# VHH binders against q9vpf9: the designs that were tried, part 6

Target 1, 373 residues: q9vpf9
Amino acid sequence: MSMSIDSNKLLLRKGDMKLDNYPTCAVEALTRLETLIASRNKQNMVMQIISEFIFLERTPKDGDVRKSQALPISQMNLFQEFQLIIALIEYFSRPGRDATRNAIFLSLFGSHLTPQRSKLLSRLISTAVSGSVAPLLSSAGTWMQQVGCKTPLSLEVAQNIVSDFISYSRKTPEQLKQLPMVGPHFAANFMVAVADLYLNEQRSPTLNPPPDALLDTITEWMMENPTLCQASQQPLVLPAGAIAMPFTTPLAGLLRWVVLAPLVSNRSAYSNLHLSLLRALQQLVSSGESTALPSQDLMQIVKSLQSYCARLAESKTDPQADAAYQKCMERFAQAVQIALSSNCITNQIQLLCLLESLPPHKLMKIVIEAHKK

## First folded at step 20 (VHH)

Design g22
Fold by ESMFold2, fold request of step 21:
Structure g22 (fold): chain B 373 residues (1-373), chain A 122 residues (1-122)
Amino acid sequence: as target 1 above (373 residues)
Amino acid sequence: QVQLQESGGGLVQAGGSLRLSCAASGFTFSSYAMGWYRQAPGKEREFVAVIISTGSTYYADSVKGRFTISRDNAKNTVYLQMNSLKPEDTAVYYCAASPDLQWLLYGEFDYWGQGTQVTVSS
């Protein structure tokens, strides 16, 4: 029995889609990808369809600036970019399986991205935040975990949200304030990313605090959504056989903010955030699953405090008399006590040794001795 | 032609360290997930570690905290730093590679190296 081969129909339609039928060809491509992924087709066909019909890219040729880069060349104009964003919002808003939406989102954005795709991703996510598009934000949350919340691509997305909703906004929009309710997994992963951008000497030579409006927003999220830090612990809905990459909670990064903040700020929001973090640490026991605080993140806090104390030594100031250092250590000791009592710190012996290297603090000394044998 | 060439295996005493390398060619390394598997005599090949092109890593429970996977995109090379080695780590270690999305969607690798022997003596 003679019949048309689907791949031949796709290839013919592929050419027509690029020339005359955008964004309809992108929507048809998305539907076609669902079938290809379900059939476990090789990634090369999936990537070709995405490149040619969704992102309107062409393969570089010998005349291009750097053939060895193998970077596709975007041919989208600004109107087509807007059309694609709307089409993607509509696609992800349709009823369907979470595993399918997540597979499509990962196929679009889960690998090395051209600069154009990175730009589109950031605009898409910002649009989804503005529109409170829960299914898309759920897929973005899964995507962020799978590619890594602290990787350059995720940090770029987080920075663009800060730019769009905090830096270039006179008042924090209600849609950003509601993000934990609309997309809790994405909100948690966003917090991991922004926590890494600020008050982090591994990313900047100075302790740069977050913008005031961002701090206020994060603090309100934590106060109003007490389980938000655990939202990333939800099982991912992925295609059969796929492996979830490790989740990351924002606990360690936000703890770094509240512990180091007295060195650069006196804003009361850090005190409220600190209380919310202490409650989140206590709730690890009630969840039955211990969320590890990586000792490397806590060691980073110690290193920043050591650097500050070295500067105090140059000015001949006793850390015991320095109000900022005392406040840092009070917050740190409280968090460490709860975390040690919950057994949620990886490699706690190494941490205790490092804490002993800091100038003495009364509460921290009690905490250290309570957990030594 | 995709090629994966492991090196750095050998004999080491328990508690010691080794660093495995895998040189890759024939594909765009910066867009590929890279992984390590091992196979002990009489056992099935088992997952050890993966690093995707974004830098995210995942480890088997048996090696977490002792082994570190890393990559150098300029050299098209993936590494496995193995510390605190135990006799149970004795195996042939295989480098694996696939486009990121093959790993992310299916948990699978398309390409495999020939393996390098790691022997940990007591």
Scores: ipSAE 0.506, ipTM 0.816, lowest interface PAE 2.7, mean pLDDT 85
Fold by OpenDDE, look of step 20:
Structure g22 (fold): chain B 373 residues (1-373), chain A 122 residues (1-122)
Amino acid sequence: as target 1 above (373 residues)
Amino acid sequence: QVQLQESGGGLVQAGGSLRLSCAASGFTFSSYAMGWYRQAPGKEREFVAVIISTGSTYYADSVKGRFTISRDNAKNTVYLQMNSLKPEDTAVYYCAASPDLQWLLYGEFDYWGQGTQVTVSS
């Protein structure tokens, strides 16, 4: 029994690893990380191993990698990047503990990435989507939640998926259509990210609609699976002691899409998406889950509408006569009604007050009055 | 050497607001998770809030909706805006720091400030 402990100690030293055979050394490194990551005091070594043997980065010889101010420079060529992607796909496809896989994924890509790692991550995830690699996508979904679905890194991943599967394709690939089935958590978090990219005045002064194919894809997802938005609420499988970062549902972002869409588009897909969202909200009522729609996100919608009304005023147009505004308010009121009834909105009073600041809409007025104490 | 220096503590009336600051040095601030803990007299240190390098935040239930954690990477400073303060919020508040991965994998911080006293009077 004593011999097994000593053999395990020898396997955990960085010094016995060789760089002369890539990607074999990367695979070996990954295997070693499984053991190291379980130890809370070996994080520096983990980072060093990852940097040196997986990403072939030049790291300072001396010191704590965690305190290094300089971003490491990878010596990987394009072929090696490809080899790494394949190796990672294979690795994550192996039988193992979800917590370990997720920990490894987080360790590889973390939250502070070099441009090269970020690009590689995007390629990896795109490849995983193309290949329907469920375990990797699961880890990616966990990663997105931990680092934040609306962060630049997550948005970059989302943008790359849009680029790879939507922008360069005449037709949405089947693999993307199947993403909710293959990786529901990732799909949900992807929707959060992608929803944040479009029809968002915080990102652009102009309301930029999503590409048609993306809209259609998201709409199809929501129509086929009204509970898909709940996938983001699933508990994360993380190492013992880890803290799960808060989840974000795609509902608020998608609601923003459908509510603001009349201002920029008349596509029927938004109506379908709206219907699907209402259904999704109704389903939440039955589940008793109260955190589906942050009030802040809804307030953002109100602000956009306020801005629009201000523009109408400048043009001496009555909001009551504006068909687009009326449609926006109708969709918004319907959603808010369901959400309030389900008690899934935080800080309801503030939202109601803000809603009252908008030009009056018959249905919205009814909703406000019904819930205003 | 890693240094975390808290400031902004003081006496405030119930319902009032206070903003804490923590100036950080000795590490790459932009790649670190920053957090706040508090310790009331005779009680254990408890988690208050964290902000990771990406800007994502997490709050204790006891302060959720009242406190806001934020960071300024250009100033190497993390802030805790505390609104609607209650007497039960009286404590020494500590700033904490760790690499993001340390927090995300283990929920722990490596470095700690000396703390700043917050007293909320009834």
Scores: ipSAE 0.829, ipTM 0.928, lowest interface PAE 0.6, mean pLDDT 91
Fold by ESMFold2, fold request of step 21:
Structure g22 (fold): chain B 373 residues (1-373), chain A 122 residues (1-122)
Amino acid sequence: as target 1 above (373 residues)
Amino acid sequence: QVQLQESGGGLVQAGGSLRLSCAASGFTFSSYAMGWYRQAPGKEREFVAVIISTGSTYYADSVKGRFTISRDNAKNTVYLQMNSLKPEDTAVYYCAASPDLQWLLYGEFDYWGQGTQVTVSS
């Protein structure tokens, strides 16, 4: 004798009718979802409750669809959107189990969001950064790992933080500078995502550097927070039975920034960031299959350097005489040497062969020769 | 009605490669997590790999680095590329599917294929 899925949905609607003020019905729905998730109900009922009572979404459900019922559902107005953001901030700030907060966050903002929900998620996270809302940022960090730090959803969140705190701000706000202290797992995953947005020929036909203020902020994070690159490697607190998706460190993406930066920038921050990355590589312990620098990511850097050298050849410029190329190779060789000494690279033989394909550089030649079989 | 049909199994020598396919129908493939499990004779069914709708993947330790899961949303098909095969990989391989949220919250799949035999000789 347990309630059916339809009976639970009807009971929730009766409660909402008694207190049918937005956002109160969304908060009540969140509370009911905790119970439904803990009792392992079907995902469809959870999704329907979230859609109807939290995001105020309606879709035509009639199998005998009329022309007027095919129209778009009513969406939240701007005031209701703001009310929901405040309600979610308060909800995630309440004392409770981390696994429950993470289950709710994943249920609200899983891997296939409507455009409206994606936009709301980005605004919610930016608000949480502004308010230093640690429990919400912890759930957002878990969410980024579970859906993937480089997916369109995660990149959209990262882009919105850059817009809100870097592009639209005269000075970098203290709340962004404090993010590694408030939400270290989220900060690490944000760095993975934002590293993918810049100086990355997989994303853009040209090498677009990060905004100066963003570069300065990330450089300061790395210098002031010695364990930040490893923050996502802590065990996740997930619902029973859930499996942690693989973590990613920001090391490979940030290394791409510092190695390729001489092609587009003379900012001294890249030298400071490079030093911080070298220190992080030196501190890594060989732990068998756990690696911070997948060879695939390093090979991407080689490909970008090959493309640059091809352009130099078209202009009849010797790469060994090109100051930018020499600086790129100096930074790359230093990182590769340390990573090999620290056993932080997978598939080393393939990488070494690919490095030999680049125009010669004195330090890189020494590094390759020292590690050839 | 959800249907999952595996193909590509067979006999292969140790060190060889096989590519399994699973054709799916009856659900919105692009919003589903897809996975592979295997069951050797006399053993419990064990997890091999998963790919969620975003493209993120996870592998059992025993196959990590040797197997690759991928998906083609245009063809409603999930693949398992199996390289460097060992006799211990001999099993019936099952395709599995569920909405992403079911996987994310519970690590579970709702739907299963009938399986395809993979035999690795030494």
Scores: ipSAE 0.578, ipTM 0.839, lowest interface PAE 2.0, mean pLDDT 84

Design g22
Fold by OpenDDE, fold request of step 21:
Structure g22 (fold): chain B 373 residues (1-373), chain A 122 residues (1-122)
Amino acid sequence: as target 1 above (373 residues)
Amino acid sequence: QVQLQESGGGLVQAGGSLRLSCAASGFTFSSYAMGWYRQAPGKEREFVAVIISTGSTYYADSVKGRFTISRDNAKNTVYLQMNSLKPEDTAVYYCAASPDLQWLLYGEFDYWGQGTQVTVSS
C-alpha cells in the first residue's frame, strides 16, 4: 500500500517530464493533470504543466505563475497545434469522469487566454463540431457556462464557428445541423453567444442581422428541438465543491432577433423562429422553470424600439403607420404575454412600465393591462 | 503581498442601500475572481457574490435581485451594491480573491480581507 502512494508521488513531479517528444509529452501531461486537479492546492503546478508541456509556453522558472502579469508566449508551430488538437480530441474521447474532463478543459482554457490559446480553442471546438465529438463539446458547453456565454472568449468561439461553417458554405454543413443532437448543452450556449452577436445595439450602433444560413440553421434547430433552449439548464458536472455559474438561455437573445428583425429584414425565417420561440416558452412554462427570460434582456429590446421610434419621430413618421414597428410590437407582445403568464420574468413591474413608454400598440396594450392587475 | 481592503460598511435602515468597496493589491487583478462573503454573529461565513475576470457573476439566492457585484480593473477594486437591505443582511462583509481557475474549479478563494461591518436596523 505504501509503494503505490510513492509511485503516484513520483509521477507528480514536474521534473520527471521531458519535452523531447511532442505531442506525447502533452498527452502525458494531460494524464498527470487528472490527478493533480483533484488537489485544491496544486493549481500552480497544474498551470505550469499546462504551459510548459501542453502549450509549449515559456514560463518563468521561479514563482507563482498565477500571479504573473505577463502572458506566456507559446513556441508552438502550426504542425504542433494540429497535433495538439488531435491529441485533445482523442483525450476527451476517452472514457472517464465528466467532472475530470470538464476540470481539465477549464484548466486548459480558463477565463484568461493568450491569443494563441484562444485560436487553438476555436479550432479545437470547430474540429469537434466537424467530427461530432460529443464529450469534448460537452466540456466546451460547460466551459462556456462557467466563463460566460456572452464573454469575449465565448463570442470568439461562436464567431469562428459561424466563419467555418456558415461564411464559407452556401449550405450549412450536416455536422452543424446535428450539433443539437451531438452536444445539446454546447448548442444551447452557442445559440446564446450567436444571438448576442447580431441585432444587438450594444454590440453595434446598427442592427446587423445574422447571416441567412445562420438564421436558417438556428430556426431549424428551434423547430426540430423545442426543448433545446432547456439544454442550457443542465446541471454542470464539476469537481466537488465547485460552484456552477448561472446558465443563460438562448430565448432572450432569439427573442430580440425576431422582435427587431422587421426593422432590417423581411425574411420568413424570422416568423418561423418566432413561432418556435413561442413554443419553447410555452414548454418552459409547463416545466415549472420560472427564470427563462431576464428582465434586463427584455428591457434592451424596449430600448432598441425606443430608439427606432425616436428616429421615426425625427422623420415625422407616425409609429402607428409604420409597418415594421407594428410587426415588432406584435411579435414582442405575443412573447411577453406568454412570459408574464408563466411568471418567467423577474421585475415584471419595471418591465411593464417600460413597455408603456413605447408608442401604443393594440395587442401590447391589452397584454400590459392584463398583467398590471 | 496580497492585500484586500474593504470599505463602505456602516449603519443603514431597512430598505436602504449601501455600497461596499474592496481595494486589491499584490496580484494581477484583471485575471482574478473577486468575491464577497458575509458572517453574521454566531453564524458561519456565507457566500454572497462573485465576479470572475470575464465579468460573469454569481449570487447567493438570499441576495439575488438586491445585490450587484461589479469590478473596476483600472482601479483594482470590486464593489458590492446592496439595495433593499434587510436586518438579516447584518454581518461582517469580507472581500475575497483567487485566480479565476481556483474559483471555477473549486469554488474557493485564496485571499481574504479583514472585513467591514454592515448593520441594518429594523
Scores: ipSAE 0.883, ipTM 0.952, lowest interface PAE 0.5, mean pLDDT 91
Fold by ESMFold2, fold request of step 21:
Structure g22 (fold): chain B 373 residues (1-373), chain A 122 residues (1-122)
Amino acid sequence: as target 1 above (373 residues)
Amino acid sequence: QVQLQESGGGLVQAGGSLRLSCAASGFTFSSYAMGWYRQAPGKEREFVAVIISTGSTYYADSVKGRFTISRDNAKNTVYLQMNSLKPEDTAVYYCAASPDLQWLLYGEFDYWGQGTQVTVSS
């Protein structure tokens, strides 16, 4: 045989599970996985049980699996996908330890998903939002932090929520409006992800504003939940031995929205969001040890403003007379002043040099001069 | 079958820089977490840095801000850029690899390189 003896033992032990009893076999598999994950030395068997009995996948059985080219082949029909989503909602809703839920969630979804598993994950999370399923949303928030909130996997989840609750809804559902209360860590990580999707020239050649209802929802979240940005700083409940990956606050990405918004929008919600962000920045700085604000995100804002000013020059418009540019710079100067006065920005000298390269603005000039002394 | 081969170690004066490389083979590199550990004489092996397949990174507090881990999936290579080196950084540096799930669940790596010596003189 080309497989190891341990792999053959795994296949033999799986032979007594009944696939014809779906979704019951998936529920039974979840229960068995809790003990197998705790054993630490059964990860190959865990992966095979998840693939075969939960996601109904098969792999080529050629005796020598081509590791770089072999992808699981989904055998699920649409009704089985729906049945799995319901079974997972029920599983995560049961009383239990957070570390166990998080271990199962990480094992099911991980960091490298087939397109089908990624689609199922997005549908599962949207269903959990609709049902206000706090334990599942807590595990999803942990998952987003561990794989990275701005990665394609997390962005797909965020885009699906926007699609389900914003784009294809007449009015924003109450369950989405209450998300910060039900799953604050997930809501914070969702904000990191959606902030990256919109008004971001690293992702699109044009500055695409968020949908109006999404903007309104995020603005209301920030206004009504003053500590929401701090939710990302809470310790994760992880399996023994696991290490928490770095958290990210939504502040920098949302700041990019409010600073760049005058270039593409006149909605007053951006002014309310800006005020909420300034308050959140002050609270984060003042709560003890300050969380560093990544200078790279602020430099992205500068680069977008430089690009806009270059287009103004090509159209022979003076940036100092351009109302949109002046409004962008006013908002940016206010945020930069708060961040600089707290010493929470790395590479301040580089940022200040970039800010000086922009066409002059009265308040920004004052901020720059105050911090060069 | 799995092979991890470190290079780029050597002698450097305090305040200097080195760039370590680790060439990997025998697994799907783009799906693996890659990390660096180090072991000074008489001490246990300690974590330095990790980069998971998504590009997310995590650093030990002792090296944060001075060291940068990166990966090139086209070359199946992970790098450790070490700046502002101190005598305390003197150690054998080991490349490590595992599937992302092993790292995410347990903070552990399955495969290890042979190590490369980094010596920082004062």
Scores: ipSAE 0.601, ipTM 0.852, lowest interface PAE 2.0, mean pLDDT 85
Fold by OpenDDE, fold request of step 21:
Structure g22 (fold): chain B 373 residues (1-373), chain A 122 residues (1-122)
Amino acid sequence: as target 1 above (373 residues)
Amino acid sequence: QVQLQESGGGLVQAGGSLRLSCAASGFTFSSYAMGWYRQAPGKEREFVAVIISTGSTYYADSVKGRFTISRDNAKNTVYLQMNSLKPEDTAVYYCAASPDLQWLLYGEFDYWGQGTQVTVSS
């Protein structure tokens, strides 16, 4: 008997589920969602239940919430938010089907969130990192892949983690250091997001390096976990019929870091990261993955270098004599060599053309010539 | 009422390009996943591409690298730029829409356009 949307909502309301009994009503709601989420035609009900009983949002009683233009406003206070975070951590720590867990997570924190839900999500994930809550982090990793690792929501999550664990901490907490082991998929996707935040001229007109502690953490991750970048390739566990959105590897963003770093920093950590990146790239290529380095990301690096060379020209400085540029090109050429040799770059011809537009570098020239058809 | 109206179809030579548009109305466009499907004569409808509200995209392998899906929220329009067209790309192309969550959980669309014919000549 397909319980009508109204009947299920009534069941939740008729029960001892009083809105004043928070977070009990939220937990009960979550439990109910486990059943509802299995049905493809009950999304409106799911959303209503989530809004009303979990996030304490006022939703119109009648109509399709999915079509509503106005984002509901939550009446949750700070204490209730805290209670919800704890309740969610507990809920996701319970034994259950991964597909269901991930579906619930996605239902709670889809791609279109209110500012309050977005903040709560960031706090939830940060708390999960702090507590090494593996199941929740797994769901978060799945979420990041589905919505996109470089989207504003994912970046917000990443920024919050950086803020909580790097910016406000004297020392990188052990929990963050262990993140690759606790939640490898999330860690990989987190790396994609953080890589996008720094040394990226598309985000900022200036090349802003990552905080030193973050750089060190990422470098350590890459050195100690050579297969971490492959964690992004893990199949998503979603409901039947679901389509997994494409995964993004951290390699391209991190490559941008190491290649452009000489322009802003002389820290040795970048050299270590570069080495680990090359190793990771080699491993990935060996595994048969052909989409590890999107050409667009590499082209972005080229554009940044072009811009730098233009500035050199304005200052009448020869790029051949510029140590920073030479180091950039060396690192870039090594990575490109590996990538081209394994055919893991899309639109190789266009990339080669762009690379040829740069002031000549000995190693890069060799690489270009070797792959120029 | 939800409406999806496709345009931009036509006849093109192999190797050519077309840009399809789909104008959407009747729902909050900015919170919906938009997709393209195609159906060739005598074949089943097949997935082509999707773009969710965040801008994340997914493509069928058959069109990857050649087609680009994009959206303009200000115009409530989704686009499909088709480059390097092949005769096998000949089909009626359908625009589809669903809330993001529907797509993210189930890989399905709730609403469909009437379709626009794309013919690629050899």
Scores: ipSAE 0.881, ipTM 0.951, lowest interface PAE 0.5, mean pLDDT 91

